# VH-VL binders against q8ixk2r445to577, part 116

Target 1, 133 residues: q8ixk2r445to577
Amino acid sequence: FFGMLQNKGLTDYCFDYNPPDENQIVGHQVILYLCHGMGQNQFFEYTSQKEIRYNTHQPEGCIAVEAGMDTLIMHLCEETAPENQKFILQEDGSLFHEQSKKCVQAARKESSDSFVPLLRDCTNSDHQKWFFK
Key: E = the ipSAE of ESMFold2; O = the ipSAE of OpenDDE; V2 = 0.75 times the mean of E and O plus 0.25 times the DockQ between their complexes.

## First folded at step 5 (VH-VL)

Design g8 (framework fv_zigakibart; at its last look DockQ between E and O 0.31; V2 from the best seeds 0.00; counts 0 for: pae E 11.2 > 2)
Fold by ESMFold2-Fast, scan of step 5:
Order: C-alpha cells, then structure tokens, then sequence
Structure g8 (fold): chain C 133 residues (1-133), chain A 119 residues (1-119), chain B 107 residues (1-107)
C-alpha cells in the first residue's frame, strides 16, 4: 500500500512529514496535516516488513517510536527493520505498534493547535483507524 | 525580528499579468508555510492558497486554480504570487502571511500589495 | 466550504466599554478558530489562536471563548487603539475561510 495515510475520525487529516532542515531528515516528529491530495510530504509507503516509509527524500526515512515515548519520529530506514519501526496495519484500519503493543491514534499535540499521531492503548475509536488514499 | 516585506503597488490593464513578491527575514524561511490572502476593496479576507518553501509544494483554493501561481526562491527567502489574465475584479490588496508548520493560523503578515486593474 | 458569520457587522462603542463580537461557523470546527485585528490601510494582526489562546504582545483586555460553532471575542475595557475591524478565521478544513468582519467604530 502507498499514498496518503488518512485518518477515519479526523477525516481531513493525513500523516505529514516536513523536516525543518533538508540536511537532517531524521529526528523530527511526524504530524497530521490537512490532506492536500498531492503526495509530497504526505506520501508514505507501507512495506512488506511492516514499515511506514517516507520515500520522497534520500536517504529513506522510516517512522519509529523510541523506547518509553508515545510520539512517532522519523528515523533512517535499516536493511532489516528494527522492532521499533514495525507497525501492523490491521483489517479494521488499526496501526498496531508491535514493540509497545499500542495503537497509533490521531490526537492533539499538547499545548498546540497541531494534531499528531501518538501511541495509545488500543480502542475501537475512529481516531485509531487509518487508510491509504 | 520577523518581517515580511512585499513589492510595491501595481496598476495593470485587463489581460496583463502581475507577480507580487514577499521577502522574508528574521527566521528560517523553509520552516514556515507562506499563504496568500486577498482583500477586495471594502470586502473581507479571502484565502488563496499556500506554498511550502521547503518542498515547493502548493495548495490552492479551488476559486484561484488556473488564475494564481505560487512559487518561492529559497536562496532569496522570497515567495511569489502571480496572477494571469487580469480582470477588473482582481483589483484588491494581496497579502502574504506565514504559518508555522502544523499551527494553521497566520502569526505574521506582509504589509500588502495593492493591485489595480483598470483600462 | 465552511461559512463564517460574524455579528454584528458594525458596532459603535465608547472608550471604557465592554465589547463582545460573535462568530458562528456553519459546522463544528472544534476550537480551530483565530481572531485578527485590522486597522485601516494595515495588514491584519493575529490576536487569538485556538479560540482562546492570547498571542504574545496582545493586551490582556482581549479574550476569546467558545468551541464547536459559537465563538466570542471580548474586549473588557475598550481603548482608543482598539477601533478597528475584527475577523474570525476557521482552520479546521480547506479552504480556510474568514468571517465578513466586524467594524468597531467610535460611538
């Protein structure tokens, strides 16, 4: 699967990654931004290794969650996907992060107007349902 | 300090084109989206679209598709908005306004560029 | 498109008055609403984001409230510098839309 990764509950919002510095594509938080339908910063690929890859730039970025954190951060993709970069896209649209045993949820970033994907306990909320467009 | 400085007033004939500039200073140009907003005489504000200076990607209000073209020059820290095939109803003040990525509201605005279309 | 409607369109007030401006969205926009002040011949200035968050450098007499479809901008004690046009803006969905503006005039 590939395309814009859109939220079912926040219907107009998509995964978005716009690193502030082109020389440093990693280490920044993935956010949710209004879907523009053009790909670019919102174009992601779900791989057979269960990675969510950002292939717009070289080197390729892969979404990861650091131990003890709930935010999704861009890391460099590795030849063999590490456990912190693996997300199971389930039939109901849930994105299950195997290492933490939590689900990706669309949520408001604390003290900000921004929405971000965060790890939360798995529920049947539409805010935890994702699909590629 | 953050500043957005726009080009000067323009008077154009119908059918001409006009390119308005917005020069940014006091911040990292590529970290903020640049939006364009129009205000016709005596009217309210109308969102035209934005450009992401980091990627060059654009999003237009459907009303301005095919009419407005947004570009940017990262080395000059300048955003541009070009209007083609000018008509009298394009007479307005055109503003650039910056958005910090993910915040959606406009924290700083350019001073505005008056575009007058008359025969 | 989300339609933003302000009331009143024009408001006359005196220095020292408490002034209230209302903004209504045609659908639920949560708290994704900003307020701007515009003086004649000048660019708009951001006053409030997220319906109620006062921006740095904006006098504390300004406050915003509301969520969903009904929003209010209040000036607790009007000063001469506050006579201007005020606009609300939703940023819940594309296209971003503004209210028609409320012109605050000297009584």
Amino acid sequence: as target 1 above (133 residues)
Amino acid sequence: QVQLVQSGAEVKKPGASVKVSCKASGYTFTKYYMHWVRQAPGQGLEWMGYINPNSGGTKYNEKFKGKATMTSDTSASTAYMELSSLRSDDTAVYYCAREKYGDYYFDYWGQGTTVTVSS
Amino acid sequence: DIVMTQSPSTLSASVGDRVTITCRASQDISNYLAWYQQKPGKAPKLLISAASTLQSGVPSRFSGSGSGTEFTLTISSLQPDDFATYFCQQYYSYPYTFGQGTKLEIK
Scores: ipSAE 0.233, ipTM 0.771, lowest interface PAE 3.8, mean pLDDT 89
Fold by ESMFold2, look of step 6:
Structure g8 (fold): chain C 133 residues (1-133), chain A 119 residues (1-119), chain B 107 residues (1-107)
Amino acid sequence: as target 1 above (133 residues)
Amino acid sequence: QVQLVQSGAEVKKPGASVKVSCKASGYTFTKYYMHWVRQAPGQGLEWMGYINPNSGGTKYNEKFKGKATMTSDTSASTAYMELSSLRSDDTAVYYCAREKYGDYYFDYWGQGTTVTVSS
Amino acid sequence: DIVMTQSPSTLSASVGDRVTITCRASQDISNYLAWYQQKPGKAPKLLISAASTLQSGVPSRFSGSGSGTEFTLTISSLQPDDFATYFCQQYYSYPYTFGQGTKLEIK
C-alpha cells in the first residue's frame, strides 16, 4: 500500500512527518495532521516486510517504536526490517505493532491540542483503524 | 481576533429554502473545518455536519442528509448552509462553529441565525 | 451514535456553592470530551477540552475530570456570571453528539 495513511475515527487526519531539518530525518515523532496530499509529508508505503516507510526522502525512513515507549519515531530503514519497525495492518484496519503487542491509536498529544499516533492496548475503537487513501 | 459573523434572522414558509452565511475573519479560512450546529427552541445542541473549506469536502450527520447542503466561498472567507424543503420542525437557531486546528472541538462560534418556519 | 447523558437536567445553587455536573457516554470515548457554557440568547462558549484542559480566559474555578465513559465539570465557588446552561460534547467519532444540557439556576 502507498499513499496517505488515514484514521477512520479521527476523520480526515493522516500520518504526517515534517522533520525540522531535512538532512536529519531520524529521531522525530510522527504526528497526525489534516489530510491534504500536498508536499511529501503525508506519503508512506506499507511494505512486504511490514514496514511503514517514509520513502519520499533519501535515505528512506521507517517508523519505529523504541523499547518502553509508546510514540512512533522515524528511524532509518534497514536491509532486514528490525522487530521494532514491524507493523501488521490487519483486515479489520487495526495497525498492530508486533514487538510491543499493542495497536496504533489516534490520540491527543498530552501537552497540546494536536493529535499523534500512539501505541495503546488493542481495542475495537475506530481510532485504532487505519487505511491508505 | 477570530470572528464568525452569521447572516440575519429568516422567516420562511413551509416548502421554501433558506441559505445561512457565516463570514470568517481573523484567521486563515481554508485551514479550519467549519461545522454547523442547530438548537431548536428550548432544546439542546445537535451537530449537523462540516465543510472542509480547503477541499470543499463535506460530512453530514445522517439526520440532515438531503435537508442541509454545506458550501463555502474561499475568496469571501464565507461558509454557507442551505436548508431545503423547510418544515415547521426546522425552526431553530443555526450556529457555525470553527474546529480547533488539529483537534475536533469547537473553539469559536458564530452568533447564531434564527430560522423560523411558519405558515 | 454515541449517546451523552448529563445529570442533573436542572441544578439550583447559590453564589459560593461548589457544584458538580456529570456527563456519561454510552461507550468509551477516552478523553475526547468538551464542556461548553451557554447563556440565554448567546452562542455556546468552550470551557474545557480533552476532559480536563481549561481553555484560555476561563476562570480557574472551572475544572473537568474523567476519562472513558464518565466525566464531571466542577465549579468550585459559584459566581453570578456562572448561571447558565452547560453542555458536554463528545468528539471521539462522528456524528458528534452533545449531552442534553444542565441548566444551572440561582437558588
Scores: ipSAE 0.007, ipTM 0.567, lowest interface PAE 11.2, mean pLDDT 87
Fold by OpenDDE, look of step 6:
Structure g8 (fold): chain C 133 residues (1-133), chain A 119 residues (1-119), chain B 107 residues (1-107)
Amino acid sequence: as target 1 above (133 residues)
Amino acid sequence: QVQLVQSGAEVKKPGASVKVSCKASGYTFTKYYMHWVRQAPGQGLEWMGYINPNSGGTKYNEKFKGKATMTSDTSASTAYMELSSLRSDDTAVYYCAREKYGDYYFDYWGQGTTVTVSS
Amino acid sequence: DIVMTQSPSTLSASVGDRVTITCRASQDISNYLAWYQQKPGKAPKLLISAASTLQSGVPSRFSGSGSGTEFTLTISSLQPDDFATYFCQQYYSYPYTFGQGTKLEIK
């Protein structure tokens, strides 16, 4: 699967990654932004290694969850996907992080009008449902 | 002050169409979803769907797909809902209601528009 | 679709009474529940969000509680202005659905 990764609950919002330096793409947080499909900052790929790849830049980035965190951070992809980069996109649309055993949920960033994907206890809420488009 | 002002009452024959308007003021129109909710006489509330005025994206209740069409005009800060192929059971008060992105509940409502369908 | 069931459908009470309205969801909806007040000929007014968050301008005599499948709206001491119909709404999943309403009337 590839393309824009959209949230079912928060309609018109997609995974978005726009690093400040295109030559240094790792270390920043993945956010949610209105789906626009322009540029390549909203293009992701779900691979057979259970990675969510940001592959519009070289070297390729893979979404990871760092220890003790609930945010999604861009890391470099590895030949063998590390455990903290493995996600299961379920048939029901839930996005499950294997290592933390939590699901990715669309959430408001603190008290702002911005949104981010965060790890939360898994529910059947549409807020935790995702699909590629 | 946030206000949602809807168009006036409508009386239609079966098979006709009606377009209800909802003019927003007192806030940035494109930063909120506009939902539509109906209430049949003496009945509860039914969520019909919403539009994102910023993108034009819509989400409909399956029950109202093909029945309701939601549009918006950002230049006029106005949301519209058109009902087609009207039937007697479409008789209801129709409300527009504002949702802040990510809240999923409705903090401000229009005054409602009564649509009556009768032969 | 998630079915929201309110009880009672009608409630008679007096000024000063403590009143509790219940809303039951057909499945677990966590705390994705809002309460509205509606008076005849008027649009609904938001009272509570997230099951228990009182909205600005709403009197403190209103409170919400619950999580999962059972929720309650409580008015600690009824005032004349509180006689109206109350609705719960789930926003756990689409389509959003409302309870059938509870009409609070004067005894």
Scores: ipSAE 0.631, ipTM 0.897, lowest interface PAE 1.1, mean pLDDT 95
ESMFold2 (binder alone), look of step 6: mean pLDDT 93; pTM 0.945

Design g9 (framework fv_zigakibart; at its last look DockQ between E and O 0.26; V2 from the best seeds 0.00; counts 0 for: pae E 9.3 > 2)
Fold by ESMFold2, look of step 6:
Structure g9 (fold): chain C 133 residues (1-133), chain A 119 residues (1-119), chain B 107 residues (1-107)
Amino acid sequence: as target 1 above (133 residues)
Amino acid sequence: QVQLVQSGAEVKKPGASVKVSCKASGYTFTSYYMHWVRQAPGQGLEWMGYINPNSGGTKYNEKFKGKATMTSDTSASTAYMELSSLRSDDTAVYYCAREKYGDYYFDYWGQGTTVTVSS
Amino acid sequence: DIVMTQSPSTLSASVGDRVTITCRASQDISNYLAWYQQKPGKAPKLLISAASTLQSGVPSRFSGSGSGTEFTLTISSLQPDDFATYFCQQYYSYPYTFGQGTKLEIK
């Protein structure tokens, strides 16, 4: 699946990636931003390896969560997806991170109107429901 | 030490307006959403809406759109709620409440402001 | 709107009693449920978030349980300070809504 990954509970917010250096996409946090579809910041691919790829840029990035963390960070994709880069997009819209056994939730972030996807204990909240558009 | 201190009780006639204040201290005012909740006499609590003090952005419960206007003054670390065209059923205690950062529930509340609307 | 229904509306009990207050949501709200205590003339005080997470400074005799549509607040051994009105609140979706309250009074 390819497109904008939207949150049901935080309506009109999408996964967004805007690294400060376009030639160094690794190590920065994925955010949520108003869905607009302009440029390449909001287009992601969900692959058969259960990756969420930022593949409109070279080198290609894959969303990961580092051990013990709850923040979604961009890593380089690998030939075989590492466990920390595997997410299951369920039929009910939940986005499950296999390694941590947690779900992706839209959350408010301090110091701004900014929102981020974070790992939380899985619930049926609309804030944990995602779909491609 | 987080504190939310609200303005004093108000007695108003029908048709008037009232502006309730909520002064925050002990934390960074612009980093937390501020909510307003009302409690009519002998009744439960009703969520009215919120303001983001950093941007001025607001969201209202549909029930209170046109009745309530939420604003803030970041230099004074104060949130405001104005009620217009007061009616007798606007008689209530009005609370401000801070949203817990990173979550959505309310961790600190103001002491409440009683607004009485009577002839 | 999600309707929150508490039972009982009034509960009489003695110091030392174990009491349970129930909150029912009109739809599945997962664990997005908070419990508040309110004494006359005072602001509500948060006791429990996420259905079961006890807030700092709240006595361990308070506990919460439940998920989905059914939730309970339990006070294991009532103290004089616990006589108050209790209400639940869902924060699953807007508008946030509260239960009508349960007044816990001394028998």
Scores: ipSAE 0.007, ipTM 0.597, lowest interface PAE 9.3, mean pLDDT 88
Fold by OpenDDE, look of step 6:
Structure g9 (fold): chain C 133 residues (1-133), chain A 119 residues (1-119), chain B 107 residues (1-107)
Amino acid sequence: as target 1 above (133 residues)
Amino acid sequence: QVQLVQSGAEVKKPGASVKVSCKASGYTFTSYYMHWVRQAPGQGLEWMGYINPNSGGTKYNEKFKGKATMTSDTSASTAYMELSSLRSDDTAVYYCAREKYGDYYFDYWGQGTTVTVSS
Amino acid sequence: DIVMTQSPSTLSASVGDRVTITCRASQDISNYLAWYQQKPGKAPKLLISAASTLQSGVPSRFSGSGSGTEFTLTISSLQPDDFATYFCQQYYSYPYTFGQGTKLEIK
């Protein structure tokens, strides 16, 4: 699966990554932004290694969850996907992070009108449903 | 002051179409979803769908797909909902209602537009 | 679709009474629940969001509680201005759905 990763609940919002330096793509938070399909910021791939890969830039980035955090941060992809980069995109649209045993939910950023994907306890809410478009 | 002002009451024959307008003021029109909710006489509230004025994206209740068409004009800060192939059971008060992105509930409502369908 | 069931459908009470309205969801909706007040000929007015968050300008005598499948709206001391119809709404999943309403009338 590849393309824009869109939330079912927060309609018209997609995974978005725009590092300040295109030659230094890791270490920043993945956010949600209006789906526009332009450029490389909203193109992701779900791989057979259970990675959510940002592969429009070299070196390739993979979404990771750092210990004790609930945010999605871009790391470098590895030959063998580390445990903190493994996600299960289920048929029902839920995006499950294996290591934390939590699901990715569209959420409002604190004190902001911006949105981010955050790890939360898994529910069947549309807020936690995702699909590639 | 946030205001949603809807168009006036409509009386239509079965099979006709009607287009209801909802003019927004007092806030940035493109920063909120505009929903439509109907209420049949003496009945409860029924969610019909919404439009994102910023992108033009829409989401409909499956029940109203093919029945309702939602559009918007950002230059006029106005949302529109057109109902086609009107039937007697489409008789209701139709409300536009504002949702702040990600809230999923409605903080401001239009005054409602009564649509009456009768032969 | 998630079905929201309110009880009672009609409630008669007097000024000063403590009133409780219940909303039941057909499935777990966490705290994705809002309450509205509607008076005859008027649009609904938002009272409570997230099951228990009182909106600005709403009197403190209103409160919301509950999570999962059972929710309550409470008016601690009923005032004349409170006689109206009340609706709950779930926003856990699409389509959004409302309870059938509770008409609060003067005894």
Scores: ipSAE 0.464, ipTM 0.855, lowest interface PAE 1.4, mean pLDDT 95
Fold by ESMFold2-Fast, scan of step 5:
Structure g9 (fold): chain C 133 residues (1-133), chain A 119 residues (1-119), chain B 107 residues (1-107)
Amino acid sequence: as target 1 above (133 residues)
Amino acid sequence: QVQLVQSGAEVKKPGASVKVSCKASGYTFTSYYMHWVRQAPGQGLEWMGYINPNSGGTKYNEKFKGKATMTSDTSASTAYMELSSLRSDDTAVYYCAREKYGDYYFDYWGQGTTVTVSS
Amino acid sequence: DIVMTQSPSTLSASVGDRVTITCRASQDISNYLAWYQQKPGKAPKLLISAASTLQSGVPSRFSGSGSGTEFTLTISSLQPDDFATYFCQQYYSYPYTFGQGTKLEIK
């Protein structure tokens, strides 16, 4: 699967990553942004290693969650995906982070007024259902 | 100190094209999207689209597709909006406005460029 | 497109008054709404984002509330500098749309 990773509950919003420098693609938070349909900063690939890859720049970035955090950040991809970069995309659209045993949800962080992808306890919410478009 | 400085007023004939510039200073130009919004005399605000200066990617309001072209020059920290095939109803003040990536709202605006299409 | 409707279109008030301006969206936009102030001959200025978040440097007499389809901008005690046109904007879906504006005039 590859394309724009869209939320079922927050229906016009997609995973989005725009690095502050075109030559630097690592270290910043992945956000949700209105789906624009042009790929670019919203183009992701779900791999057989259960990675969510950002293929717009080289070297390729992989979404990760650092220990103790609930935010998704961009890291460099590795030849063998580390556990913090593995997400299980399930039949129902849930995106399960095995290491933390939590699901990716379109949610508000305590200090933020906007929805972003965060790790939350798994529920049957449409805000935890994702699909590639 | 953040500042967006736009080019001066333009008077054009129907059928001509106009290119408005917006020079940014006081922040990292590639970290903010640049939106364009117009306002006809005595009327409300109308969103035209945006450019991501980091990628050059653009998103247009369908109404302006094929009519407006947005570009940027990262070395000059300048965004441009060109409007083609001008008609009298394109007479308006054109604003550039920046969006901090992911915020959607416009925290700083240019002073506006008046474009008059007459005769 | 999402249609934004403001009420009233024109409002007359005196310095010291409490003023409320309403903005209605044609569909649920959650809290993805901003308020702007525009003075004659000037660019709009951001006052409030996310329906209720006051922008840095904006006087505390301004406040916003609401979610879904009904939103309100309140000025608790009008000052002379507050006479201007106010616009709401939704950023929930493309294209972004603005209300028609509410002109706040001296009574």
Scores: ipSAE 0.333, ipTM 0.807, lowest interface PAE 3.6, mean pLDDT 89
ESMFold2 (binder alone), look of step 6: mean pLDDT 93; pTM 0.938

Design j0 (framework fv_recaticimab; at its last look DockQ between E and O 0.65; V2 from the best seeds 0.00; counts 0 for: pae E 5.7 > 2)
Fold by ESMFold2, look of step 6:
Structure j0 (fold): chain C 133 residues (1-133), chain A 120 residues (1-120), chain B 112 residues (1-112)
Amino acid sequence: as target 1 above (133 residues)
Amino acid sequence: QVQLVQSGAEVKKPGASVKVSCKASGYTFTGYYMHWVRQAPGQGLEWMGYISPNSGGTKYHQNFQDRVTMTRDTSISTAYMELSRLRSDDTAVYYCARVRYSGSYPFDYWGQGTTVTVSS
Amino acid sequence: DIVMSQSPSSLSASVGDRVTITCQSSQSVLYNSNNKNYLAWYQQKPGKSPKLLIYWASTRESGVPDRFSGSGSGTDFTLTISSLQPEDFATYYCQQYYSTPTFGQGTKLEIK
């Protein structure tokens, strides 16, 4: 799949990546932002290797979660996907992170009105349901 | 198998524009970013920018941001680089180059180069 | 941008000589997550397109003779030609691909 990755529960919000320096995309957090489809920020590809690729940049970024963390961080994509970059988009819309055994949830960022995707224990919440548009 | 064939040499006057084409064959055109690199006579390689053939999205080096436009036509597997407001120091060979696999690889295939000469 | 500096700018050598060319990046191009250096070397003969020789700092591209070798890590890299052949007289460039691509200024290798 390719497109904007939207949350069912937090309607009209999409995965968004807006690194402070377009030339240094590694190591920054993925956020949620109102879906608009403009520029490079909101286009992602879900690959046969179960990667979520930041598709509009070279070198390409892949979403990862570091061990013991719950935040989604941009890494460089590799020829063979590392385990911390593997997500399963399930039939019910849940987005399961294989290594951690947790699901991606839309959440309010601590001490702000901003939203981010975070790993949480899997539930049936619409805030854990995602789809491409 | 992979081949990048560029358009022929151009001679231009200062202030004109040039549009160089790069026709790809032997691979899935939309699966790989296309980069443009130029080389002035007797000088090194200067990266200009890239285009995603899939989305049409581009990134240009600061030095060319205000004068370069990169486009593509996926129906004929062809990328284009247009440089406007030419000046004499734009005289160079212009190359298209493909990344091997994902953006983490270097340029494994290069076009033959297009010589652009800018003279009064 | 990551600045790439090559040394020397030019050198003269004879067939059979061992030569080294160095390349220094302004920032590390080692990606700790996979332990790979995102550094390539190219050869360019007059009137021709660049040809990829080495990637990952030390891996030879297919069809490249084993007299070419790359070494180094982080910010400091070396291309070595162990026994020069007549066809090796060319200009050599390093390039990083850790981020937006940048090239060294080149090293011209001439016949002595």
Scores: ipSAE 0.105, ipTM 0.717, lowest interface PAE 5.7, mean pLDDT 88
Fold by OpenDDE, look of step 6:
Structure j0 (fold): chain C 133 residues (1-133), chain A 120 residues (1-120), chain B 112 residues (1-112)
Amino acid sequence: as target 1 above (133 residues)
Amino acid sequence: QVQLVQSGAEVKKPGASVKVSCKASGYTFTGYYMHWVRQAPGQGLEWMGYISPNSGGTKYHQNFQDRVTMTRDTSISTAYMELSRLRSDDTAVYYCARVRYSGSYPFDYWGQGTTVTVSS
Amino acid sequence: DIVMSQSPSSLSASVGDRVTITCQSSQSVLYNSNNKNYLAWYQQKPGKSPKLLIYWASTRESGVPDRFSGSGSGTDFTLTISSLQPEDFATYYCQQYYSTPTFGQGTKLEIK
């Protein structure tokens, strides 16, 4: 699966990543932004290694969850996907992070009009449902 | 065994276009990014861009952004690089090169190269 | 782009010699998360495609003789040929793949 990774509950919002430096794409937080299909910042791929890859870069970035965090941070992809980069995109649209055993949820950033994907306890909320478009 | 076989030498006039093919075998074509690198006579290696054979997504070096088009035909495991508005300084050997793993790795297999000569 | 600078641009040596080629990157190509240097070395002979020799700065590609070794970390790297063989005379390139790939300008190793 590849393309824009769109949230079901937060209508018209997609995974979005805009690294400030093309030579340093890692370490920044993945956000949600209106799905626009322009540029390269909203193109992702779900791989057989259970990675969510940022496919607009070489080397590619892979979304990771760092220890103790609930945010999605871009790391470099590796030959063998590390545990913190493994997600299961389930049939029901839930995006499950294996290591934390939590689901990715579209959420409002505190004290902001912005939105971000955050790890939360898994529910049947549409804000935890995702699909590629 | 992995092989990348490129199309034959091309001779073009300035202003023309050239399309080089790179047929892959011995591995799952869609599983690996294909890059293109060129080398002018007596010069070094210059990265041009890449394509994801799976998604068709591309990224080009800024120097070629408006002139290069990379495509692929997954049915025949072939990548293509088209360069338009050719000029004399586009004379070079053009290589397709596979990234070892999708993402952050070196080029482990290369095509044999395609010589493109641009002259009036 | 990360700029790769090789030294020397060319050198002459004899069979049996120890040869060292250096490569410097304009910024670090060390990834802290896995502690790997995203640096490769290639060998290219006239009329032939480049051949991968070393990756991760120090790991030899399969089939590459032991006389080839890579070292370094961060921004400074070295390719060493411990004892030159006749087939080693070629042009060598360093390449970083920490970001959008870039190559050094090359080092031509000629027979003295």
Scores: ipSAE 0.394, ipTM 0.838, lowest interface PAE 1.7, mean pLDDT 93
Fold by ESMFold2-Fast, scan of step 5:
Structure j0 (fold): chain C 133 residues (1-133), chain A 120 residues (1-120), chain B 112 residues (1-112)
Amino acid sequence: as target 1 above (133 residues)
Amino acid sequence: QVQLVQSGAEVKKPGASVKVSCKASGYTFTGYYMHWVRQAPGQGLEWMGYISPNSGGTKYHQNFQDRVTMTRDTSISTAYMELSRLRSDDTAVYYCARVRYSGSYPFDYWGQGTTVTVSS
Amino acid sequence: DIVMSQSPSSLSASVGDRVTITCQSSQSVLYNSNNKNYLAWYQQKPGKSPKLLIYWASTRESGVPDRFSGSGSGTDFTLTISSLQPEDFATYYCQQYYSTPTFGQGTKLEIK
């Protein structure tokens, strides 16, 4: 799968990555933003290695969750995906982070009106359901 | 046996366009990004951009993004690079080179190069 | 863009010599999360495409003779040829793949 990674509950919002330096893609938080259909910042690929790849940049970025954290950040992809970069996209649309045993949920960022994907205990909420468009 | 075979030499006039092909064999075409790098006579290597054969997604260096288009045809495992509005300083050898899709890697295999000469 | 600078621009040597080429990046190409340097070395012979020699600063590509070695970390890197052979006379390029790919200007290794 590849395209815009859209939330079922927060229906107008997609995974978005807009690094402040267009030549440096690593280390910043993945956000959610209004789906615009223009590719670029919102174009992701789900790979057979269970990676969510940001493939509009070189070197390729892969979404990761660092130990003890609940935010999704951009890391560099590796030949063998490390455990912190593995997400299972389930048939029901849940995006399960194997290492933490938690699910990716669309959530409002504290102290602002912006939205971000965060790791949360798995529920059957539409805010934890994702699909490629 | 991995091979990247490029189209033959081209001679163009200023203002014309050139389209270079790169046919891949010996590996899964969609498992690797295809990049384009050029080298002017006696000069160093200059990165132009890449395409993902799997998704069709592209990224161009800002120096080329107004004149370059990269495409691919997965049915024949071929990538293309088209450069428009050619200038004399576009005279160079143009290379395709692959980068492993599973991680950030250097260019492990290169095409033989396509010489493009732009002269009036 | 990360700027890559090589030294020397050219070098004359004899078969059997130990040769060292240096490469400096304008910013670190060490990725702290995996402790890898995103730095490669290529060999280019006249009329031929570049050939990958070394990646991750020190990992030798399959089929590359063990006389070639790479070292360094962060911003300063070296390529060493321990005993120069006739087929090694070529231009050598360093390349970073930490960000948008950039190459050094090249070091031409010529017969003394």
Scores: ipSAE 0.007, ipTM 0.649, lowest interface PAE 9.1, mean pLDDT 86
ESMFold2 (binder alone), look of step 6: mean pLDDT 92; pTM 0.942

